# Designs tried in a protein design chat: VHH binders against Uncharacterized protein MJ0119. Part 20

Target 1, 224 residues: Uncharacterized protein MJ0119, of Methanocaldococcus jannaschii (q57583)
Amino acid sequence: MDSWNMKGSKMVDVNEITKYLPGFNCGACGYKRCDLFAEALLNKDVKLEDCPFLLRERFKENYEKLKEILKIKGKIKKEEKYIGVIDGYEADFLLKPLPNECSCRETLLIMDKKELKVGDYIRYRPLGCPIPHFAKIIDEYHGFYIIHVVGPSHRITGEKIEYKDVGIAIVVAFEGIVEGKVPEVGKTVKFIPKHCMMQKVHSGVVVQVEGKRVYIEGIDLKVF
Short names: E, the ipSAE of ESMFold2; O, the ipSAE of OpenDDE; V2, 0.75 times the mean of E and O plus 0.25 times the DockQ between their complexes.

## First folded at step 11 (VHH; framework vhh_8cml_1)

Design t37 (from t21 with T102Q; at its last look DockQ between E and O 0.44; V2 from the best seeds 0.00; counts 0 for: pae E 4.7 > 2)
Fold by ESMFold2, look of step 11:
Formats: C-alpha cells, sequence, structure tokens
Structure t37 (fold): chain B 224 residues (1-224), chain A 123 residues (1-123)
C-alpha cells in the first residue's frame, strides 16, 4: 500500500535518473560512476547518448523514460531517507565509493579461484544476488580478494578485457564513505551501496570507522 | 625509525626524462602500498601515481597517464617513478608515501612521507 501513496507530484532528482541508468559504473561515458553521470545530465553537461549502454536494445525502454524525465526541468535534492528500490526497506545510510574510486570496495571469498592475481578482471555472481557482476581485483587481504565493481566494458566500448569467470562468490565486506550518520564500531547496520544494481538494502557489522570511511563485515542480503 | 628517501630529481628540458627513486627503511616494505605525489608552489599536494603492495595494481593521475610509470622492487625496498615526456606543468616537489595495507588515492590516508625531491622542467 505504501507504493500507492504517491500523489503524482513530479520532481526530477539524481535518484530518479540513476534508477533508469544501467548502473554498471563502467566509465564509458567519461564518469567513473553512474550517479555522477546522472548529476551531469541534470546540469546539462552531457547528453544521454554519452552512455553507450543506453543505446542498446536491452535499455531501449530506460532510454525513452530518461528522455521524458529530462524534459522536466528539475532541481537536485539532498536525500535524507534511504529506501531500497527493490525491497522497500529503510537503510541507515548510503555507502559511497572512496574518493576517486568507481565503486565501494567489496571483499570477496571466491570459491573457485584458480590462477587469480591482483590486477585480474573477473566475472562473478554474488551469493544472494541474481545479477552477475564484473570486477577488477585491486588488492588481496588474507586470502580474500578486494575488488572494484566495473561494467562489462569489453562488450560495449570495444575495449579488450579478458574476464575470468569465478562463478559464485561471497561478498564478505564492504568499504566506503558514509552518506548519513556515521555508525559506531560494533553496530549492526543496514546500508545501500551506491553501486548496487538492484539498490538493495544490505546488512552487516561495522568493524572499523575512520572519519566517514567505514569497513563493514558479515554481509547479509536476506536479513528481512 | 621509518625513512623514505627520494632521489633522482633535477632540472630537465621539456620532453626529457627523469627516474625518481624512493628508498624505504624501518618498516616491512612489502606490506605497504606506495604512492608518488607532487606539490607545485602555492598548491596542495596532488596524486601522481600509486602501486599496490604486490605491484599488481597501478594507477595514475590523468596528467601522468601514458608518460609516467610507477614500479617497485620489494627486494631492494625501493619504489620508482619513470617520468617521460616531461612538461613545464610537471614542475614541483615529488614525494613518495607509504600506506599500510590497501592503496588509496587521497594523500591524507598515507602513513609515511619522504622529504621530497625537486623536479624542474624549464619552459
Amino acid sequence: as target 1 above (224 residues)
Amino acid sequence: EVQLVESGGGLVQPGGSLRLSCAASGFTFSSYAMGWFRQAPGQEREFVALISRSGGYTDYSDSAKGRFTISRDNAKNTVYLQMNSLKPEDTGVYFCAAKYGQWYYSPKEYDYWGQGTQVTVSS
């Protein structure tokens, strides 16, 4: 019933644009993250066609909806409530990428990790998420792999990248910047990583805080 | 005592090359990510290049891409910055920095800093 309480009022903001973007955070449009591209669209600094994924048949309906939305002159709004798009649950905060990074960092436990090294590109399906992810391994931590989520750019931009398919992997930690109230170490939190293609609420335990930077372990997608 | 000692700076004509070295001591070098940062007069220290603990991941500022190469030799406890096709805009003091664990872009994340080496590219 809560989804039917919409009064039909329309205000264009970054979140409305971002939900129709592909969400791959691939950088093909000149911006490292899709929400940065959405801000640039609102400022009329770029064209919608600068995202090559929107020109594909899969995203035809997204493209047409974005054209309609962008005809409406809107204002950027600061979001104080963090509601998951897919699940409707309220999160305590958004988790943004670290400065100059294309996604929050994820720490993966990779079950079939034959011949992996730092710098490799991988394809994996997170346990609990139906959407395959593409990532670059940026570091290693006690036998786990630290990654940035990237888009499948070799399929779209013509960039030749060989992705190693590692099958199912477990996301055991996130690292990023809190947008919202900074949590205390030891607390169980609900959060939405900005790179999440489903905009799904995640839960976990905060194990480290440095200013606005947090490290969250014990990740659960099925708490609710 | 932790020390990072840069060397290899100097005066170079535009289009020239320099190789900076940073010798590290007083910590387990292979446990640290390394970065190069530069500071022009009157400006804040800016990111130039970074390299992960293993050397398997590197990245560069937009101005450095294609011209500079960071590398490390964990046996010699040394990180290098090969600087080619130098431009007057590259002039500044170059600092190496060390961060325990994972690499980061922000200079505020780095634990240890050298004194810097001057690079001057004559216009």
Scores: ipSAE 0.232, ipTM 0.642, lowest interface PAE 4.7, mean pLDDT 82
Fold by OpenDDE, look of step 11:
Structure t37 (fold): chain B 224 residues (1-224), chain A 123 residues (1-123)
Amino acid sequence: as target 1 above (224 residues)
Amino acid sequence: EVQLVESGGGLVQPGGSLRLSCAASGFTFSSYAMGWFRQAPGQEREFVALISRSGGYTDYSDSAKGRFTISRDNAKNTVYLQMNSLKPEDTGVYFCAAKYGQWYYSPKEYDYWGQGTQVTVSS
């Protein structure tokens, strides 16, 4: 569907282009993903003919449609900028929770010697974060704890949740859905977790990408 | 060969109970999160319940919450779904699913599926 800006101008976005591309993510055009190729098309860095599949009979209609779309001198939808609230830094994307989850998944290194189990609630302060967090352990993996950040507000029906205070925890990874441009594996990125109370820009390295789902490791709260 | 075999389905009256079982074989059961999904006629497959590898974490759809209980016995390679206070709206084919590692709500994330067992709630 054609998007219109507030001024009534037709806006062409990467997604609109991507849906007509083959979607093979084959790299034949020089880009690892079709959405990256779509971006390049919008920037006029490449031509439709640079995708060998678009030249095939199977994609003839798509090719013609793309030609029409790209002829429309529409304002490229300005990529929404993601700005950290407390730090004022620009992030590459917003990291949203996985579907039906209350927060992004965080992987924690907890040094406290308390016995923890999956299902426990914990109170902790992330290294580098000035505020305490409350979370539920949703899984354990090789000594790391995967958690959801839970608000102090008892999502649960009035039951007093007992939190185990584990002190300072190190956030070692995030998992979530990218809002914005999906990064490549191996890329150092800046992102804002949607559930971050301070909306602070975080940094890390993308180690896995599945569609819009990413796994980011080497988390740092220092952003320069 | 990986197998998930559901059982325990059947016809039950509204307000009745069923206990579904899913027997797993061909993979390391304790390394997989398990889930129950259901599909009503003409509907998409929907999430019902999930359980982590250790069984320490469980969650349910809003419809299932308070009525259904998911559990697992890793020694028996089996996951269960106790369904109480069944309603006609619960009618459908119930599927067991397995995901290596962590659980997800999305069915697309699961690695293996059973053939399903029919649950019919009717007066």
Scores: ipSAE 0.810, ipTM 0.921, lowest interface PAE 0.5, mean pLDDT 89
ESMFold2 (binder alone), look of step 11: mean pLDDT 90; pTM 0.907

## First folded at step 12 (VHH; framework vhh_8cml_1)

Design t38 (from t33 with S54D G55S; at its last look DockQ between E and O 0.44; V2 from the best seeds 0.00; counts 0 for: pae E 4.9 > 2)
Fold by OpenDDE, look of step 12:
Structure t38 (fold): chain B 224 residues (1-224), chain A 123 residues (1-123)
Amino acid sequence: as target 1 above (224 residues)
Amino acid sequence: EVQLVESGGGLVQPGGSLRLSCAASGFTFSSYAMGWFRQAPGQEREFVALISRDSGYTDYSDSAKGRFTISRDNAKNTVYLQMNSLKPEDTGVYFCAAKEGTWYYSPKEYDYWGQGTQVTVSS
């Protein structure tokens, strides 16, 4: 549980708050677990008074202590949580497209023997993804293809675009802009590509960071 | 020594045309995406056009679309910008830029820059 590093204020983490909560995990406050309620308190989504038990005499001291703790914690910037839609996993950040681009850049390993060139449109299914994808090859680099995910032909220009079906492709890298905390190089991360149709949490290793731009390799749709 | 040398700029009337050239040396030209950027006085350098290493991908700023054409000749280590239907707002210093590998729209991503060539569109 990441300690909220606010400059100069005592790192009050969810765990610290949870210690003063009743710990009944009863759901009376609308949360199934007291730690979730604690998180909500920190986010100012709820008030201490929303816990009916904290208003009882036996928890009076806890109530006062929590008031003090929460007063010290100024406007805790709502740590934006990034949660995968289909998997419910928490990601470290969202990955957004580079400026002026329609999707994050994906680097693909394509095993199909069809001749491909930069500028081609392809249909593929990423390894580990149940959904077919459509993409434009925007570059080739050392045998890998860099692509933008695009919609079906009817969604792009109204013109019928011919796609080359290349079967299963392996996504080996993502490049994009981090929304959230910028990771360090070498770190294994979980992220959600903004263009992911399933908004699924992906994993990989950050191999390059330039400002908020990151290059992530070793892509897996599985998370650790 | 890496060099990018722009040429072809000048004074032209509105509706006129110019062809810019950028001659590259000192690096493996075919390994670099190329771009054209421009900077008007008091403005930031802005994207105009880009071309991938193999010319398979090109793109343009909204203002350039339909009027400008970027091309390259890897045998000559040269990138070109054909500018048609020029407007006064196209006035500025045009820069050639090189990026190793894949292209970007952001100027900060480019490795090498030319000195620029002045383009002035005026009646």
Scores: ipSAE 0.861, ipTM 0.944, lowest interface PAE 0.5, mean pLDDT 89
Fold by ESMFold2, look of step 12:
Structure t38 (fold): chain B 224 residues (1-224), chain A 123 residues (1-123)
Amino acid sequence: as target 1 above (224 residues)
Amino acid sequence: EVQLVESGGGLVQPGGSLRLSCAASGFTFSSYAMGWFRQAPGQEREFVALISRDSGYTDYSDSAKGRFTISRDNAKNTVYLQMNSLKPEDTGVYFCAAKEGTWYYSPKEYDYWGQGTQVTVSS
């Protein structure tokens, strides 16, 4: 009963790993579906403990079985550096979207005094980035706007979305899931947001950490 | 004292409708995002629907999309879940939950929970 994958290696199938996972597809581990988490486990991109439900008493036997399977049949992946493509600087980690979200959350200070509401679609240029971004406003707080950068769904579906052009906006915060070593609150960090077209290193101060979720303020797109 | 009190559950035939209500007290309702979650016997709570503080953003689980509608009335401190075209697999205890500030999909982010209201869909 040996399993194989598309890489031609004899290893435990993704489906075999997935059957021992809780199966909630909740996104708490940074992946929208448990089969994606199983794939990440095989690639050593995540740890078993990144699924908080595996740590519960109900799943104790699942957790122990998965430890046995992965200890014996997984590849050891060398820790890698995160280098900004445009600037060549080293970052401390990658920042991925929250579970079930299409991008990291950005908090914007918008310079244009245009009337905006939660749910609006906007086009903006981040101060310090030459590339226009397209986003949906998902929340508002005291004149700051929390947004998702729009994914390719608008391109794929062919739907026409009217974007309000707000010109230059300042990115004042990021929120997302750390890929790499989770930093301590209060630390100045360098990071690359997964949705960044330029893969440019950003810096900021970590103000909140819960598991792998971090909230970073004091954003500077020019790290050095 | 913070309270979330669900109502509107009951027994309904497949294809029927129910409207759940969740009355909130003990906190500034308009500062909280709200969600509905459900739990079938022997299963964990699962996301059903969420709504932002100002109702500008809503989202639904795949099973709820197109059949359920979340809404809120901040003047009445109440969040609603209109459930149409109910199916036996919708059977479970429905909980409302509140999170100060922005919304999240994960139930672990929510600060307050109601006691739940039973929804049973059976022919």
Scores: ipSAE 0.239, ipTM 0.657, lowest interface PAE 4.9, mean pLDDT 81
ESMFold2 (binder alone), look of step 12: mean pLDDT 89; pTM 0.894

Design t39 (from t38 with K99D; at its last look DockQ between E and O 0.01; V2 from the best seeds 0.00; counts 0 for: pae O 12.9 > 2, placed apart)
Fold by ESMFold2, look of step 12:
Structure t39 (fold): chain B 224 residues (1-224), chain A 123 residues (1-123)
Amino acid sequence: as target 1 above (224 residues)
Amino acid sequence: EVQLVESGGGLVQPGGSLRLSCAASGFTFSSYAMGWFRQAPGQEREFVALISRDSGYTDYSDSAKGRFTISRDNAKNTVYLQMNSLKPEDTGVYFCAADEGTWYYSPKEYDYWGQGTQVTVSS
């Protein structure tokens, strides 16, 4: 299409759109890369909401900026369902951090032979998740490490934290607070940990419940 | 049966210091995470400080940071709270708490509690 046929709109670059997309290149929107989705947005072939991540609280600023760039008006109402962004499955609940903690607790089995101590910062890739995670070890028990997921940091003041790269780790348990219906011990559940970058539905078996606090083992990223 | 006994409380002027102790018995002390909590009259118990089983992790409430230090001596089955630069708002009953396995910020998660020791900071 020739530029003289454009509807008096300001030209935007695909790159400008792409920088505000989540950048996971996950394919969940129907396009295998985010720059392809950005091009489809410019061509009006898709809706902004077809990127399942943009409707999450984490990306609300990106979403609003993209609406401004694309001249989209109105707000998208959030549903009260817990839908996995990557796979589209419905979860039974969200799993939130324990009070005053920065993330749900994960229990890791770490295959790297490096010596680790409580208080160490690590970089790992959870088996089944393509996103590297950064974490602080907050406890250890019989060869398992309990961690808080933290973000990578770039410090304007002070020194940057040195992370030990442990490669692939297996997440064997989650602990947190249920947002939704509290499950019974022994039940197989589907849940989304709030700190999960991909908002993927996880499955597992509830081992312990105390009020809204739950401990879930048998973690699988495939929903059965 | 787990028993926790706090001591070291008392009356102190603003800017003063106190060292609280919590003696533990009836269990393998090194397998328990420990915390200090406080309660002012008419208020709920609030988090003050925590220490992991192996002393590798400690944390403090915002009001305690920089003034209080938690430590433990596993040989003596005792956890301590060194309280410096005390303020009138630090007044309250201080409780030692223990959890078999791990630490938490919320007092609701702890099964074992001492009877408390009174700390009074006069303005």
Scores: ipSAE 0.025, ipTM 0.541, lowest interface PAE 8.0, mean pLDDT 80
Fold by OpenDDE, look of step 12:
Structure t39 (fold): chain B 224 residues (1-224), chain A 123 residues (1-123)
Amino acid sequence: as target 1 above (224 residues)
Amino acid sequence: EVQLVESGGGLVQPGGSLRLSCAASGFTFSSYAMGWFRQAPGQEREFVALISRDSGYTDYSDSAKGRFTISRDNAKNTVYLQMNSLKPEDTGVYFCAADEGTWYYSPKEYDYWGQGTQVTVSS
């Protein structure tokens, strides 16, 4: 059976599943498009429950239909463990960036008196992390700065980026997409941010869950 | 008095190796991250390598990566830079630097500096 037939069949399946998905292409499930989510469903990379909209009353029938379809067409994937590279601890899940973003979103408390603006690049050392970070400020919210980690300046594109050194910053929150079991709100979790240079296990409290999108506060780099 | 004294520099052929040493005194060596920087003639001082206080973390410039290895011996108050597969473009004065707080890739953030040791890679 020619390789194209399998691809064709898979495409047909993706299209069939996509018809029952919300079609919002909102990224809450970790995928920028519902058809990509559909593909992930077939691969057992995600669950139906990872789409927050499918859990709503409006999509109840769609949810049930999809459940039936996936029972028939879904492939079994092996469970993966998430182990910190530096510490050797097991994390509950990997935290991935939101769709089309280069890192998880970190919320920083910066005490430095320098004027900062959205779009600025900063150098900082997270409290509890021995490694300096370079980040881009992507938002400001109630005095906190939301950033993308862009890595050490010399590892970024051959262009010298001007940055402001803000010293020690406190990471107060992470936002991203869960790879693994989605936690419940209020739960203390261990996680590895995908962009963490040390791949260290972090801890925090889940304060918001939307599909596979989670917001984690009370961040600690200490894990016992 | 704080002192950083580099040694081990010299003339070497392309493809050769050198091991630089930096002996520290006058401060609590184990409390400082250490770095190596280099400066070619007419160029700015550039980052080469860094090592954390406990050697738990190391990093390198893109140019140094895969060829250079930074290490330290806290009992000897010494940081090392093993340089292999040297190239003419590696020519410059190599400086040892110490940072008590956070270690950085920028020279401006380091607290103490050595006088430097000349490394010349030439056929």
Scores: ipSAE 0.000, ipTM 0.246, lowest interface PAE 12.9, mean pLDDT 85
ESMFold2 (binder alone), look of step 12: mean pLDDT 85; pTM 0.853

Design t40 (from t38 with S106R; at its last look DockQ between E and O 0.30; V2 from the best seeds 0.00; counts 0 for: pae E 5.5 > 2)
Fold by ESMFold2, look of step 12:
Structure t40 (fold): chain B 224 residues (1-224), chain A 123 residues (1-123)
Amino acid sequence: as target 1 above (224 residues)
Amino acid sequence: EVQLVESGGGLVQPGGSLRLSCAASGFTFSSYAMGWFRQAPGQEREFVALISRDSGYTDYSDSAKGRFTISRDNAKNTVYLQMNSLKPEDTGVYFCAAKEGTWYYRPKEYDYWGQGTQVTVSS
């Protein structure tokens, strides 16, 4: 069972925009795939001109059609319910990865004194979650590690990656893109991170907002 | 006053190499993530490469992977882009950009931009 009440409706919305995009999946707009760019256009996170190919003569008809379609702001589905599968709790929104990133960013407090560096791959179990996670450290700040959840990627890429086992880690923050109503700084929110296999509602306090990008701290309990 | 100054551009034959430099001043360089972006004539800026504050994380556009290497020297307040196996499609103006804190892929996240240096790859 999915956590999404109206998945088909969202695919129709994205497909309407994607239909007219060039389809090269080139990353020049800041998104690895054109369907991700289409979703960002619907969310008003980007400008149509951020795709450099839409301004070329070959795509003039596509560009004009997209301008017509995107002028109508009432096409965004509002008030969609986001229900966690495990607990049945209602979330305020979904949290999606930043453009071109494979997961929401998590910030970890890692208790193991093992020497860790930015770029390392780790295996950890989030405190409060029974499922081991696999991640790449993408940044470090004052003893906190910012990571992408990358999964057991050896089957995806065919490469063998050595993961450092750091045991239990505390997830202290999330960063991502809101699908739904953007919260105000200081509010306690409930959300479902898109990369969460458990589809568990998380909660925390919003400490930064920029457009639809949010940074959420004080992450509490995600058990099932 | 913040300033980013790119250099090292020029005309090069296909298959050749160039090393771009970006000298930074007016801010604490080691607190900033750095990126390289490029812009072909009539096009918008596109992501090329990024590097974290401590050089531990780097990433590249699909077209740059395997050919370009970003690096930084915090003692010299300089970020570099080593560009090997250059192709005509690499032609454009290359910009460096700085973002306080962690890195991002999107140009709109970056706080400061240089004026750019022209790279032309042709026979």
Scores: ipSAE 0.189, ipTM 0.629, lowest interface PAE 5.5, mean pLDDT 81
Fold by OpenDDE, look of step 12:
Structure t40 (fold): chain B 224 residues (1-224), chain A 123 residues (1-123)
Amino acid sequence: as target 1 above (224 residues)
Amino acid sequence: EVQLVESGGGLVQPGGSLRLSCAASGFTFSSYAMGWFRQAPGQEREFVALISRDSGYTDYSDSAKGRFTISRDNAKNTVYLQMNSLKPEDTGVYFCAAKEGTWYYRPKEYDYWGQGTQVTVSS
């Protein structure tokens, strides 16, 4: 009897919180829908400040109301530490894919002279990484390629995906959603991309922040 | 002046088809990812489809998948949305949007918007 009542109460709480959210379902907070963000708020997985719109003057009253509601209904979550699996280093946060994306976005500098097009699949080894990667080029901008890391398992759909081997590529940027404390622009950070096969701590500089969405440049697999 | 002008909307029966067009002007069309969004009455604008600058990448909302096809002709500065097997829930104003460079699913990332074209699916 108790488990059903808890689910019902949680649902009611989510709905109540959702009423005060912007309702844009824009994904800036890392969630496709505001109701999902509301759930995350209740779980203390996110903060109100992770919604960039709630910080605007238009939503100031809503922000204050939500603060009050969450003081009452929020579950105390223990601070989670993010530890690299291979290196044992502590990261500041995990970097998750943008909503509806299979991996974080990596921006690559590719020196190979092969003709590459958006939509191509590539095999590459990131500079500083001992493991070859497979990726799909999802876009190109100013000579850089934006990719999603794809696993060899995508071959499971029976279609033989042909990969272009491009050798060593330099990862110049990551884009994704922060799990943890959102950093400030200009800060040097340590992070673990969720799709990293080694769950290794990466480093870089945060150049853009919008809610929980961050763009990190100057990527290094070395950490200080 | 930047302009996005949608056309092709109208009234159609369930199961019917429409082809939307968006004619762009006032900016370098080939430098922009394009998207279609829609807004039903009382609802927020939602993602429908996107296409990269060179058409190498396309994606759709879950609702649109298998029924809608986005395409573009950079020589004509036009993006299209072929909509098949239309449903009443597809009713809304459809907007064309342009994003310089890289595409996103988020409406707020797009730089330019059309005025929209009404699509009504009703028996």
Scores: ipSAE 0.812, ipTM 0.927, lowest interface PAE 0.5, mean pLDDT 89
ESMFold2 (binder alone), look of step 12: mean pLDDT 89; pTM 0.898

Design t41 (from t38 with S31D; at its last look DockQ between E and O 0.83; V2 from the best seeds 0.00; counts 0 for: pae E 3.6 > 2)
Fold by ESMFold2, look of step 12:
Structure t41 (fold): chain B 224 residues (1-224), chain A 123 residues (1-123)
Amino acid sequence: as target 1 above (224 residues)
Amino acid sequence: EVQLVESGGGLVQPGGSLRLSCAASGFTFSDYAMGWFRQAPGQEREFVALISRDSGYTDYSDSAKGRFTISRDNAKNTVYLQMNSLKPEDTGVYFCAAKEGTWYYSPKEYDYWGQGTQVTVSS
């Protein structure tokens, strides 16, 4: 779970951070009280080193404890916060694969079609992503190809797979299971697909919801 | 009126074979993905096999892999399940299901269902 993306916890325990601060409430860090500085640390608005007393030998142990605590996410709160690693944007939710599927489904518009059929393996670069992807076509609908993103399996198992290189493809839709607050149809959402190795926030418009299953179109890899 | 009619069930001995058929009518068969699901008494309906609209993608449950083969004939509006090396654990009612568009593993996604055909594997 935490190996797929970085989890954030809203309203992380400020009290645990505060107890390791010097407690002088001196204002030297720019905050009137140490608990306000602790809140700013959680919001990533300041650095530990902005408290000049944490750098002194007297507080060396406190400094090391705070470094360790600030790396730990989510164990005290059940509410999860989904932050894109590359872009730093906050997503509304994670998008998980459908049950028993290896990735979220993507729907591709492929301009250099070649002779493609369901079951084929393809290599493509998503327009707006610098990283080539490898996929298996699982269905076709009105000239669009629905795919699972797969890894280059031959590097792991040694099995050789013939990937058809289709060049640039446009990702026009995502389908998956929401982990987080389920959106309403018609809303513009920000999400992170679990199979995204760059952990980049995506945006799109929700066009269908059934329970936690969503279908999102109008995909933009640049979030506004 | 949409109809899915399964046939080919019956009583067989362990290790035996059975071929199920599902005749479809009342919709454009080639626009639908097809699946086979089974249900033992007191159990939930479980996925057995699926096939995409053009037969290019098939998949099976772990218990069915290597023993069962799904196929379809769009000209005859029929989907088949060839079951080989049958085991007592395969006993249950087998349902044919249809989903407009792409396939899914979950039975809740399927639009139409047959009445089922009984398969009994007696040791």
Scores: ipSAE 0.331, ipTM 0.725, lowest interface PAE 3.6, mean pLDDT 81
Fold by OpenDDE, look of step 12:
Structure t41 (fold): chain B 224 residues (1-224), chain A 123 residues (1-123)
Amino acid sequence: as target 1 above (224 residues)
Amino acid sequence: EVQLVESGGGLVQPGGSLRLSCAASGFTFSDYAMGWFRQAPGQEREFVALISRDSGYTDYSDSAKGRFTISRDNAKNTVYLQMNSLKPEDTGVYFCAAKEGTWYYSPKEYDYWGQGTQVTVSS
């Protein structure tokens, strides 16, 4: 009963705060949506003053009301909500890289006929993603390629990294460290890879859990 | 029986070189990523170097970079660590480790371990 009430109470609190916010969803405060700003307020990650519109005379009453609300509603334990930036969906957790790695590990199915080897750099567009990616192949396993996403900026070290363009690749798995509640094996999850340029919510099935390390398969960029 | 047997350790002066070898048996060596780890007295075992199954990927700790080279010979079931420009801080027991499939930096991910070989760098 208590866990549902806390989630419900937080939602109610966010909604209550959101009602007094400008509602422009303008991003001026650093958040794309006012409800996200509201959440951040509750978490004390931001201040009311971080919304430039709340400081306007038009919103003076709202500002005062919000001050009162935020005084009463103590430190709501930061249930860290993970919200996709583009899609606005809520994820179950963030997926961070393994220790000492630059990105989460992605496992790719590549259909291009080019000869690839471990150590190669590739350019690809993930199926369902509108953005081209650059990656280093860090391993090959049963015809799948394990990669780290690398930014074009790695070109800055003056070595012209030659990338092989492999076209569309299918992301079949992610591996990384969970930030948040560790899921159970077999569970369908929504997650945001930390290295995702769009911070989009992904979905998949957890097939392995070791501590906070998870292996997720059946990757989909679509979430329900 | 799975065995990893390290050799090549010893006493060397600062600036000296050693070549460690690890002979593997009891498993399909080519299916395993290999790593070298070390443990100094009173310290935790730390990552030194790793190599993928096909040698296509290698990486090193910051301390090892530029001085150490990991290699493998799958036909001989052996992984090597060439250590150059050795420093006193490199002193420790060096362990060979095997991980089925993909490599990791974390020692806890490795399946098999050798008994280790002592490396002592001292004037």
Scores: ipSAE 0.864, ipTM 0.944, lowest interface PAE 0.5, mean pLDDT 89
ESMFold2 (binder alone), look of step 12: mean pLDDT 88; pTM 0.889

